# VH-VL binders against Flagellar basal-body rod protein FlgF (flgF): the designs that were tried, part 47

Target 1, 245 residues: Flagellar basal-body rod protein FlgF (flgF), of Caulobacter vibrioides (q06171)
Amino acid sequence: MDNALYVGLSRQMTLRRELDIVANNIANANTTGFKVEDLMVRTEQAKPAKTLDGSSPVKFVMDTGVARNFTQGPMTKTGGDYDLAINGMGFFKVQANGGERYTRDGRFTTNPEGILVTQAGAPVLDDGGGQITIDPRLGPVTVGKDGIVSQGAIRVGRIGLVRPDDLSTFAKDGDNLYRNTTNTAPQPVTDAQIHQGMLEASNVQPVIEITKLIEIQRAYESVAKMMDNTAELSRSAVERLGKIN
Below, E stands for the ipSAE of ESMFold2; O stands for the ipSAE of OpenDDE; V2 stands for 0.75 times the mean of E and O plus 0.25 times the DockQ between their complexes.

## First folded at step 18 (VH-VL; framework fv_latikafusp)

Design K147 (from K131 with heavy chain S100E; at its last look DockQ between E and O 0.58; V2 from the best seeds 0.67)
Fold by ESMFold2, look of step 18:
Structure K147 (fold): chain C 245 residues (1-245), chain A 122 residues (1-122), chain B 108 residues (1-108)
Amino acid sequence: as target 1 above (245 residues)
Amino acid sequence: EVQLVESGGSVVRPGGSLRLSCAASGFTFDEYGMSWVRQVPGKGLEWVSGINWRSGDTRYADAVKGRFTISRDSAKNSLYLQMNSLRAEDTALYYCAKDEYGDWRYGAFDIWGQGTLVTVSS
Amino acid sequence: SYELTQPPSVSVSPGQTARITCSGDALPDQYAYWYQQKPGQAPVLVISEDSKRPSGIPERFSGSSSGTMATLTISGAQVEDEADYYCYSTDSRGTYVVFGGGTKLTVL
């Protein structure tokens, strides 16, 4: 088998992974707080061919994972009392999926018990890991830039923001949530601010992602055509040798 | 009491340089975004430059890009505007303004100074 | 390039209601703010976040925003309300901040 054909197949597999990532970014261009992703790729050199057993080596492209860009998305007004945006490097804490989870998605509401929850019903956690309960009899909710939740003069609680030492330790956990993949707890932050009545938009740029999609598809087709042509030339050479023989 | 006091305005020739200062008191300086806003006497307000509290991220109006530099010194509770290559069009009263948030792009300027007059004439 | 458009002047008699408009394409996405400026004085914030009245601002001041237009309303305008009024906002992406051209309110 030809080294070019094996390298071509490896390239197609990497292009398919890139396509999946770009398609996911486009699908989340309007998802509150979504952070755009890209494929990190490394190339590993193939071992030398084994001369006496008939095997041939190939170069492999090794996937090293997904890089996520946590750059601040634009913030836009909504006027909603339970819509919160974080300006700065920090995450809301919520109780979901059997533990603490983290999100940039500040679309909150109250459940029938008055508990501040996400759209999926997960409680938003305060500084101490407790729930935040809103009493409708106490008037409109205000959330200060420091996260203090008030109704009139009454302090209801404080939304604490946290951040890991290394953002790569946060992994997707569905429902626009992140899970901490280490035993080191994320630390409180005081250098990020909360804006009530605003939401953070996705940082995806759809035109850029669509351009990537087109380029990936064209690269995939080009590799496929190259592999077809190489196979045809090899077959033709073998056939001509067989006729002489 | 929260106060902003500008200084350093003077008369200068075109092409000259000038450094404006703004002394802040009565609030924690490092928690807020700051801006310079100018006004030609008898005309409207024009935002000139802003600096946020966290990364020191700065932005400039197109008319001043490359000529003006905003900076802050937390130890002195002071905001600065270094103005180079001054033009007659830069003649204005320059206000120092405090944002209500750490990022000058999101929120109101809730405290203003009295302004310092810069006159660029030959 | 983003601009906020205000009428150059508005005139009312004392006790009448004054309405000052501000038009901008980003106003559906961004809050509008209103500043009052009297001669020889620094601007004073009179309306925050489209409609919120800061402490110390008279109750006759109110604000609204709908679509691409924000409105400052002064119900029962008084002679001391005679001033220049500026709207202020950002563009949709939070890249530029801008003041409107200003509106001179005359109360006579």
Scores: ipSAE 0.624, ipTM 0.821, lowest interface PAE 1.9, mean pLDDT 86
Fold by OpenDDE, look of step 18:
Structure K147 (fold): chain C 245 residues (1-245), chain A 122 residues (1-122), chain B 108 residues (1-108)
Amino acid sequence: as target 1 above (245 residues)
Amino acid sequence: EVQLVESGGSVVRPGGSLRLSCAASGFTFDEYGMSWVRQVPGKGLEWVSGINWRSGDTRYADAVKGRFTISRDSAKNSLYLQMNSLRAEDTALYYCAKDEYGDWRYGAFDIWGQGTLVTVSS
Amino acid sequence: SYELTQPPSVSVSPGQTARITCSGDALPDQYAYWYQQKPGQAPVLVISEDSKRPSGIPERFSGSSSGTMATLTISGAQVEDEADYYCYSTDSRGTYVVFGGGTKLTVL
């Protein structure tokens, strides 16, 4: 295979991957706690210094070639007693997929046993790694900014809020979950706050993603055209040689 | 006693600069977002700027963007507003306000100072 | 830009119920806060998160929110309640915050 064609194909594959990432971002633009992703190769070459509004620097973390932007998503009120939003860097601890997992998706509820769980039914863990049980007889649940869960004057527990030393060690594990890829446990977070009755929206900016999508598509087409041209040139060259012989 | 005390307000000419200060006491300063809110005498409240405690993220109203800078000094339990390129329309009483949370965007301003008057006049 | 709209003035007789409205497109997704300001004084928070009453605020003050409208209700208005009232909220994207234009409440 011609080197030019090989390079073109390689680029095309990269662009396809980027396309998938952007498409996924767009698809999850309204997913609670979702964090926008970018292909690292591209991110390094064109890393924005600030968010679109210029208010804060953009932070990327690489995960197997994918960079995740863990900037704070906007928080929206829901009025739900079990809806929680994290303001700051941190993750909720949950028990899922056979182990401790982490999420920014604070859509919680109680199961029939009174255990605080995710929408998927995974128990939300307290700071000690235990389940949090709500007793409806004790009254409504209050979650303080420090994560303390109370019913009336009774402390029921404290929401487990943790973060790894290196965010790149968190890998996606489906259902808006992250898993720790290292043997080092994430550390408790003390510099983030919990907002009860709110949820963190995705930090995806649809307009930006659409723009990226268009750019990727254009690039893809350009590469495709280049490859076609190269193939044609090669064919022509072979034909010419054949005629000479 | 929880209180905020603004200072630094004065009369300045258009194009001039002024730095406002807000001294916080009676609460843990490094746990809360802070904002400046101004009010033209006889008019309504206008949010000017906010600063997040943890992230240091700063935001500005469009009217002051590029001219004003909000900052905080934890060691002095103080909030500042550097105002450059002042305009007549910047004339107002400037309040320092404490948020209930570390992010001034979410939560109420539960503590206010008494304000410091800034007058921009030729 | 995101805006909160309040009536410029509301009048009520002593003992009657005053209702001050605040309309905004982001209010379905963001909490409204209410401040009372009397002449020559700094604003005072009277309602937080649509309906929460801070300590020290009289029980006659209440708040509600439905759709794009938040309402401050003063049941049994008293002469001392005469003041300017401002609603406050963040925009839908959480980029900035906005005060309403304020409502002058007259108790006559």
Scores: ipSAE 0.783, ipTM 0.898, lowest interface PAE 0.7, mean pLDDT 92
ESMFold2 (binder alone), look of step 18: mean pLDDT 88; pTM 0.893

## First folded at step 19 (VH-VL; framework fv_latikafusp)

Design K148 (from K146 with heavy chain S55G; at its last look DockQ between E and O 0.59; V2 from the best seeds 0.69)
Fold by ESMFold2, look of step 19:
Order: structure tokens, then sequence, then C-alpha cells
Structure K148 (fold): chain C 245 residues (1-245), chain A 122 residues (1-122), chain B 108 residues (1-108)
């Protein structure tokens, strides 16, 4: 009896976490470069405190983390000279928060000094980790598929793309940025191409996420009803076999 | 000189097979996506199949899916189209086209071959 | 299922402006491209990314896109501009690429 209530509680906790993840995905369905997240769930037995020791035929479900899907989002036109999209595996490097950070968000602009920056003002880094400076007197900016930045015939620099050996080493750092959590520097990338005048959309599929939301809500309500029915039966049994209030 | 040269077009019976080839020269083949585009004489252009610059992503028009296979060979600077279970509707001039980027979904076909004629008739 | 709709033909006199339209639901989100094809020849790109003119294309060729409609404009059309013109784009999900049905431009 009591085992069913513990399994029900474990299910509700997992379902609530799934709901939070799905809600966050939906909230970022229109966020440039956003990568959809899923709950990583492993089926493991976790025995309650000492009261259920010895014979526990029911397994509790525990989660171990969040998986992030780095599948390419679709690219859409904007016509903006400082809008860049990456087609392939790779990240822009930026200088933010006291170090190198990484992003798929290619919404860039220039600051008053002509430095290429993100929407938050973080400098976009070239191949060698330096800043890229645009001189408005040299005409419009062209960014080639290899990341070479030019103004007319003048080569200004090259946007370098990088990626880690293992994508799980990149952690969220706010402002649509990732931080490298290891001491191993990300590698330069030659397997990706840059498209000027486009942005990478979120890889969230809203219809799928909304369907998940509905299914999670229904599962949560079903577990809650089962737990309420079990508690009602326990109350009724106590009232029939003991002091009735 | 940047050039694409198609070959392998022939007259075949329905149900037959052909393999088209496209030899590329004058540009770095491995930097660009490639496509096959066909045209029935006197009619419009129809995209048939595309392959990205690394060869790992391919797509087919619904009319040819399951019957045609696109591939590329970077050592030979060549694009291929294996055409199986040919139908009368497949009769067309087949062009090889180079995308301006590494993915045929984005960019323009900026270099075209002269085409190779495939005729499927009884 | 996604298609680009063009008029079958457009006729102008030499020196007049020709406009060829292309309609598609994905055009607000995807670039349009224009190809010129003369009899017996491979297509030639004349407008890239809605409005950009490739090197070697005469200044009389221009392009625009607004809403679900892209337009190729040939200002002061010449007899050698007589050809078939195709628009080209991808769909809104970036899954398929398509050509329009083509427009025969006649310069009388």
Amino acid sequence: as target 1 above (245 residues)
Amino acid sequence: EVQLVESGGSVVRPGGSLRLSCAASGFTFDEYGMSWVRQVPGKGLEWVSGINWRGGDTRYADAVKGRFTISRDSAKNSLYLQMNSLRAEDTALYYCAKDSYGDWRYGAFDIWGQGTLVTVSS
Amino acid sequence: SYELTQPPSVSVSPGQTARITCSGDALPDQYAYWYQQKPGQAPVLVISEDSKRPSGIPERFSGSSSGTMATLTISGAQVEDEADYYCYSTDSRSDYVVFGGGTKLTVL
C-alpha cells in the first residue's frame, strides 16, 4: 500500500521537473540559436529510509541531469549585415564575464569604437582571440562562408568558430552563452560555414513541446488522483478499525 | 575555368537503371553542396536531389525518393546519381549544379553543367 | 506541397520595364533567387538573396521581396533579355527547395 504512495510521489517530482523543462523550451521557441532540452532519466532503485528496508519490489525513478540537443536549427533570412548564422557544428567565440564564452546566437552589431559585439556588448573574437574592428568609412561589411570579414577589397579579419571535443562540457552561462567547464580549450572548426544575412532559429518544435506539456499535465493529474484515492482508503480503514472522530 | 560536365545519359526502358556522373573542375569541390536538377524538354526546372559538402546529408524530391541515390567522391571531384526503377516521367535533361554554400538548402546554384539527356521509353 | 507561383508569360516592348512575380508562403522567411534560361542553355543566376546582383549581371536587373511575393524587374528590357525566368527558394521549414513554374519573357 505505502509503496504505491512512495512511487506516486517520486513520479510527481519527476513529472514536475519534466514540466519545467518543457515550459522553458516553449518560452525559448523564438530565441535565436536556442537548443532544446530534455530530461535524462535513469530507472534506479532508491530505498526509502529504514522503515522500508529489506523488501522493496517497486523501483523509484530518479533523474540524473538535463540533456541538450545541439541539432542545427533552421536558418531564416533577416537581411541584416551583422546577422550571422552557423550552418554546421561550431560556436562563435565572445569575450564576456571575464573570459571566453561561446554562442550560436549570431545577432551582432558594432559599438561606437567600431568593434563587432553581441547584443549585450561582448566583443566577438577572431581566429586568434582578438577583436574585430569595422571602419564605417570602408563601406559595407561582407562575411564569407569561411568567416573572412571584408569591406570592399580590404580583408578586416576572420571570425573563428570553435567546438569542444565533448559538447557536455559546455554549460549555460546566461544571455544565450555557454561556458567551457574544463581546462581543455575548444578546437577550431573548419567543418561549418557562416551565412551573412541569416539567423539560426531555435530548434524547438512548439507543437511537439505543447503535446508533451498536455501529456505531462494529464499524467500528473492521474498520479494525484491515485494518491488521493489511496489516502482516502487509508483514512476509511483507520476510522473503521479505531477511534472514529 | 570553373566547370561541371555531366555524363551517363542514355535511352533506357521503363524499370531500367542508369548512373549519371558529374565531373567538377576549377573550384574546391569539398567546400560546396551539390544538386541534380532536371528539365523535361519544353518544361520547367525541377529539383531532384541534393547533398551537402561533407556527403552526410542528402535529400530527394518525393517523385524520386527510394529510386534515386545521390553520392559524391571527393577524391575524384565527382557527383553521382544512381537512378533505379526508371519511369517515363523521369525522361528529362539532368543538370549538375553547384551550390554557393556547403548546404544545398541555402544559397544559390551558381554553376551549372550543360546537362545529360535521359530518355525512358518502351 | 510547397510551390512558387509565377505567371506563365510576360510581354514588353524593347526599352520598357518588365516585372516578373513569384508568390510563395515561405518568402517572408527565405531568400528568393532568380535564374534566366535561354533556349539550349543552362540556367544563369541573375538575382541572389532577393535583391543582390551577381558579378557580370547588367544593372537593369533588380529584385525585391515583400511579404509572400518576390519580383524580378528588368528596367529597359533589351531583345537579348528574352528568355525563361525561374524563381527558386526553400520552404518555411527548410526541408524542401523548389523552382517556380517559370515565366516566358517576350521582348517584341
Scores: ipSAE 0.632, ipTM 0.832, lowest interface PAE 1.8, mean pLDDT 86
Fold by OpenDDE, look of step 19:
Structure K148 (fold): chain C 245 residues (1-245), chain A 122 residues (1-122), chain B 108 residues (1-108)
Amino acid sequence: as target 1 above (245 residues)
Amino acid sequence: EVQLVESGGSVVRPGGSLRLSCAASGFTFDEYGMSWVRQVPGKGLEWVSGINWRGGDTRYADAVKGRFTISRDSAKNSLYLQMNSLRAEDTALYYCAKDSYGDWRYGAFDIWGQGTLVTVSS
Amino acid sequence: SYELTQPPSVSVSPGQTARITCSGDALPDQYAYWYQQKPGQAPVLVISEDSKRPSGIPERFSGSSSGTMATLTISGAQVEDEADYYCYSTDSRSDYVVFGGGTKLTVL
C-alpha cells in the first residue's frame, strides 16, 4: 500500500513536469525561433517520423530528461530588412549574458550606434565574432543566403551562423538563447541558408500540445484517484483493526 | 551565361517511363534548389516537383506523387525527373527551373529552361 | 488543395495602368511571385517577394501584397506587355509552390 502511494506520487511528479513543458510549449507557440520540448518518457512513446513540414527527420536533444526538438520551424514573411530566418540547422551568434550565445530568433534591429542587435539589445555577431555595424548612409541592407551583409556594393559583414557538433551541448539561457556548455566552439555552418525578410516560427504544433495536455491531465486525475483510493483503504483497514483490538 | 537546358522529352505510351534531364550552367548548381514545372500547351503552369540544394529534401505534387522521382547530380550539374507510370494527363512541356535559394519553397524561380515536350498517347 | 486565384483576363489600353490580382489564403504569411510568359517562351520572373523587381524588369512593373491578395501593377502598359501572367506562392500545407491560373493581359 505504501508502495502504491509512492509510485503514485512519483507518477504525479513526472506528470507535473510534463505539464509544465507542454504548457511552456503552448505559451511559446508564437515565439520566433522557439523549439518544442518534450520529456523523454513521452518522446519514447511518440516520435514523429517527420518534421512539421515533413521535410526533415525529427531531431531530439535530451537535457536532464527533456528532449528539445530542433526541427525546422516554418518560415514566414515579414518584409523586415533585419528579419532573418535560418533554413537548416544552425544558430545565430549573439553577445549576451557575458558571452557568446546562440539563437534561432532572427528578429534583429539596429541600435542608435548602428550595431545590429537582437530585440533585447544583444549584438549579433559576425562569423569572426565581431559586431556588425550598419551605416545608414550606405543604403539599405541586403543579407544573402550565405549570410553576407551588404549595403550597396559594400560588404559590411557576414552573419555568424554556427552549429555545435552535438546539439545536446546547447542549454537554454533565457530570452530564446542557448549557451554552449562545452569548451568547444560551435563550427561555422555551410549547409544552411539565411532568408532575409522572413522569420522562423516556432515548431510547436498547438493541436498536438493541446492533445498532450489533455492526456496528461487525465493521467494526473487517474493517479490522484488511485492514491485517494489507496489512502482510503489504508484508513479503513486501520479502523477495522482498531475495532477488533 | 546562366542557363538551363532540358532534354529527354518524347512520345511514350500510357504506363511507360521517361527520364528528363536538365543541364545547368553559369551558376553554382549545388547552391540552389531546383524544380520541375510543367505546362500543357495553352494552359497554365503547374509545379511538379522540387529538390533542395543538397538533394536531401524532395517534394512532389499530388498528381505525380509515387510515380515521379526528382534527383540531381552535382558533378554533372544536372537535374533529373524520372517519370514512371505515365498517364495521358502528364502530357505537357516540362520546364526546369532554378530557385533563387537552396529551397524551392522559398525564393523565386529566376531561371527557366526552354522546356522539353512529353507526350503520352496510345 | 491550396489555390491561387487570378482573373482569367485583363484588358488595358496602352499607357493605362493594368492591375492583376492574385488571391490566396497563405499570402499573408508567404511571399507572392509573378511571372510573365509570352507565347512560345518560358516564363520570366517580373516580381519577387511581393514587391521586388528583378534586374532588367521595367520600372513600370510593381507588386504589392495585402492580406490574402497580391497585385501586379503595370503602370503605363505597353503593347509588349501583352502576355500571360502567373502568380505563385508557397503552399504552407503541403510545402510546395502553387501557381495561379494565370491572367491573360491584353493591351489594346
Scores: ipSAE 0.828, ipTM 0.920, lowest interface PAE 0.6, mean pLDDT 92
ESMFold2 (binder alone), look of step 19: mean pLDDT 90; pTM 0.913

Design K149 (from K146 with heavy chain N52S T58I; at its last look DockQ between E and O 0.54; V2 from the best seeds 0.68)
Fold by OpenDDE, look of step 19:
Formats: structure tokens, C-alpha cells, sequence
Structure K149 (fold): chain C 245 residues (1-245), chain A 122 residues (1-122), chain B 108 residues (1-108)
């Protein structure tokens, strides 16, 4: 009986973790550049899910028991000059939290100094690790598919687009940021393209997540019921023994 | 000069097969998505198939799904369309089109060939 | 299936402004593109990403998009602008490209 309760409790803990992950996915379903997560237990059991576009295999990266799906999110137009979307595997480089960080969130703007920054104010870094300064006097900004930033005929810089050799080395660092957990620098990407005036939506599939949520809740209830039944049996047994003695 | 040149169009019977080719020149072929677009004479444009510069990103129009196969050969800077189980409704001028980006899903067809005529008739 | 709807024909006098519309449910989220096709010729891109004019395209050509409608505008239409015009965009549901039915522009 004790073992049953222990198993039940363990299962409940896992289910709670899953619930938190799914809830987080749902909460970020409209977050630019967000990548859907799954618990390892589920990842191992899940058949390759269809990607949003049905064209790419689902790629899971395990991080401390959490699998992160880095499948391409859909790109939607915004018309914003500083909105950038990555098509392919890669990350924008930014300077945040005391070091180089990485993001798929291409909602960029310029600060009062003309520096290209994230919405949070973190400088977007060029391929050399430097800041990108926009001079409004030079005209509107054009970002090519190769990441080259131009104002008119003047090249202002190149957006730093990088990826690690192993995506599992990237850990979440808040605010849609990733940090490199290794001493090996991510490498420049040449096989991904940047789309100006577009943003990458999250790759969360709300219907799938809702379905998962329901399943998790049902499982949780089932385990709870089992535990209650076990507890009741134990209580009854003790009572019976007490009556005999 | 940037150009696309289609070939392979001919007259075939229903149920027959045909392979179209598109030779690309004047640009870095492997950096761009490619598509086939067809047009019935006197009618509108119809997207047929697209392939990104990465071979894993392929899509077909419903009308040709299961019958047509798009492929590309980087070494030859060529795009292909294998057409099987051809139907009368497949009769059209087939254009090869270059996407402005590496993904056929995004961007514009900024370069077109002159087309190759496919006629399916009994 | 996702469709882009265009008027079958538009007529203008030389020097007048021609407007060709394209309606589609996915247009709020995806760019519209416009092609010009003259008889016996391959299509030519005239507007990209709703409003961008490619090099070599006359300034009289412009594009705009609002909601589910994209518009190709030809200010000061010329006789040489007589052609078929097609809009296209990505189908966000099926994730492939869709062309409009085309609009025949007549410059009278």
C-alpha cells in the first residue's frame, strides 16, 4: 500500500510538471519566436508529430527533462522595418544578461542612440559581435535575406545569425532568450534566411496542447482517485485490526 | 544573365508520363526555392509545386499530388517535374519560376522561364 | 480551398488611374504579390510584399494591402500597361501559393 501511494505521488508530480509545461505552451502560443516544449516522458512516447507545415520532422532537444521543439514557426507579415524572421535553423545574437544571448524573437527597434535593440532594449549583435547602429539620416533600413543591413547604398552591418552544433546546449534564459551552456561559440549560419517585415510565430499548436491538457488532467484525476482508494483501504484495514485486538 | 529554360513538353496520351526540365543560369541556384506554375492557354496561372533549396521542403497542389514529383539537381542547376498518370486537365504551358528566397512559400517569383507546353490528348 | 478573388476585367482611359483588387482571407497575415502578363509572354513581377516595386518597374505601379484586400494601382495608365494581372499569396492553411483568377486590364 505504501508503494502504491508512493507511485501515485510520483506520477502526480510528473503530471503536474507536464501540466505546467503545457500551460506555458498555451500561454505563449502567440509569443513571437516561442518554441513548444514537452516533458521527456511524453517525448519518448510520442510519435513524430506533424509539423505545422507537415514538411519537416519534429526535432526535440532535451534540456533537464524538457524537450524543446525547434521546428520552424510560421512566418507572418507585419510590414515593420525592424521586424525580422528567421526561416531555417538559426538564432539572432543579442547582448543581454551580461553576455551574448540568442533569440528567435525578431521584434526589433532602435533606441534613442540609433542602436538596433530588442523590445527589452538588448542590443542586437552583428556577425562580428558588435552593435548595429542605424542612422536615420541615411534613409530606411533594408535587411537582406543574408542578414545584410543597408540604408540606401550603405551597408550598415550584418545581422548575427548563429546556431550551436548541438541545440541541446542552448538553455532558456528568460525573455525569449537562450544562453549557450558550453564554451564553444555558436557558428555562423549560412543556410537560413532572414525575412524583413515578418515575424516568426510560435510553433505551438493550441489544439494539440489543449488535447494534452485534457489528457493530463484526466490522468491526474485517475491517480488521485487511486490514491484515495488506497488510503481508504489502509484506514479500513487498521480499523479492522483494531477491532480484533 | 539570369534565366530559366524549360524543356520536355510534348504530346502524350492520358495515363502517360513526362518529365520536364528547367535549366537555371545566372544566379546561385542552391540559394533559392523553385516552383512550377502552369497555365492553360487563355486561362489563369496555377501553382503546381514548390521545392525549397533544402530538399525536405516540398509541396504540391492538390490537383497533382501523388502524380507529380518535383526535384532539383544542384550539380546541374536544374529543376525537374516528373509527371505521371497524366490527365487531359494537365494540358498547359508549364513555367519554371525562381523564388526570391530559399523557401518557395515565401517571396516572389522574380524570374520565369518561357514555359514548355504539355499536351495530354487521346 | 483558399482562393484569391480578382475582378475579371478593369478598363481605364490613358492617363487615368487603374485599380485592381485582390481579396483573400490570408492576406492579413501574408504578403500579396502582383504579376503582369502580356500576351504570349511569361509573367513579370510588378509588386512584391504588398507594396514594394522591383527594379525596372515603372513608378506608376504601386501596391497596397489592407485587411483581406490587396490593391494594385497604376497611376496614369499607359497603353503598354494593357495586360493580365495576377495576384498571389501564400495560403496559410495549406501552406502553398495561390494565384488569383487574373484581371484583364484594358486601356482604351
Amino acid sequence: as target 1 above (245 residues)
Amino acid sequence: EVQLVESGGSVVRPGGSLRLSCAASGFTFDEYGMSWVRQVPGKGLEWVSGISWRSGDIRYADAVKGRFTISRDSAKNSLYLQMNSLRAEDTALYYCAKDSYGDWRYGAFDIWGQGTLVTVSS
Amino acid sequence: SYELTQPPSVSVSPGQTARITCSGDALPDQYAYWYQQKPGQAPVLVISEDSKRPSGIPERFSGSSSGTMATLTISGAQVEDEADYYCYSTDSRSDYVVFGGGTKLTVL
Scores: ipSAE 0.812, ipTM 0.912, lowest interface PAE 0.7, mean pLDDT 91
Fold by ESMFold2, look of step 19:
Structure K149 (fold): chain C 245 residues (1-245), chain A 122 residues (1-122), chain B 108 residues (1-108)
Amino acid sequence: as target 1 above (245 residues)
Amino acid sequence: EVQLVESGGSVVRPGGSLRLSCAASGFTFDEYGMSWVRQVPGKGLEWVSGISWRSGDIRYADAVKGRFTISRDSAKNSLYLQMNSLRAEDTALYYCAKDSYGDWRYGAFDIWGQGTLVTVSS
Amino acid sequence: SYELTQPPSVSVSPGQTARITCSGDALPDQYAYWYQQKPGQAPVLVISEDSKRPSGIPERFSGSSSGTMATLTISGAQVEDEADYYCYSTDSRSDYVVFGGGTKLTVL
């Protein structure tokens, strides 16, 4: 009975973690380029416990981390000259937080020096790692599907896309950015296309996340009721034993 | 000069099969999406099927799923539509169309052929 | 399934402004494209991405999109503009593309 209460409490802690993740997904349902997160859960055989009465196996639900789904979100129109979306698997490269960072968020603008930057002011990097400078005197900017940035007939630069060998090597770094957690540089890609005048929406499906929220709440209540019934049975047994004495 | 030339349109019986071809020239064939679009005489345009650049994605309209197969042969710069289990409602002028991007969902059909007529009759 | 709805016909006199509408629930999120088709000819793109005019298209052609409605406008319509006009866009899940039913423009 004591073991059942411990397993119940462990389950409730996992459910609280799932709730927090689902709430974060809902909060980011309208965040450009956001990738939905799930709690990775794993049942793992724990080492047998040895007690006064002997050893018995116990199974636990373990929280092994957060899985991020990099499935492409829908691309939606904006009409903005500096709004870019990636069709395919790749990331924009930006200079932020003391190094190179990566993002699917293509909301760009120019700073007063004409440098192409993110909403937070981080320079967007070209395929050689340099900044891209727009001259307002040269007219509207055009970004081709290959990432070539031009103003009229003048080529200004090329936005290069990169991807890691393994997406798990990209870790969240705030501001809708990812950092590379390895020494292996992400490689340039040419099998993805850039669409000017569009943005990638979040791949969160709010109705599905709300349904998960309801299911998590019901599971939490069910575990709480099981723990209450177990505690009541233990109390009743102790009270009856006291009467018999 | 960018050109698309369809061929293979014919009269066939219901339940029959037909293969349409589209010869492309004047552009890098593998770098663009391609589609088949049909038009019943006197009626509007209907998208039939699309194939993305480098033959990555393929999609079909609901009316033709399971009966039609789109493909491309990059060595011959040719797009194909294999039509099986043909029905009377498949009677139409079939156009080959080039997408302006590599994915038919996000671009326009900027180059069209003149079409090839398919007639399905008893 | 997703549909784009157009009026079957629009009639104007030469020199007047023609407006052809296209309604679709996905249009707030997806670009509309407009094709002109004259008898015996393949369609020709006249408006790209809601409002952009391709090279070679007369300046009297313009486009806009607001909410669930896209509009092709021909200011000062000419007799040679008489044709069928189709709007075109992707569906809400970006899996399929659709054409509107078409609008016959008559300029008399």
Scores: ipSAE 0.626, ipTM 0.816, lowest interface PAE 1.7, mean pLDDT 86
ESMFold2 (binder alone), look of step 19: mean pLDDT 90; pTM 0.916

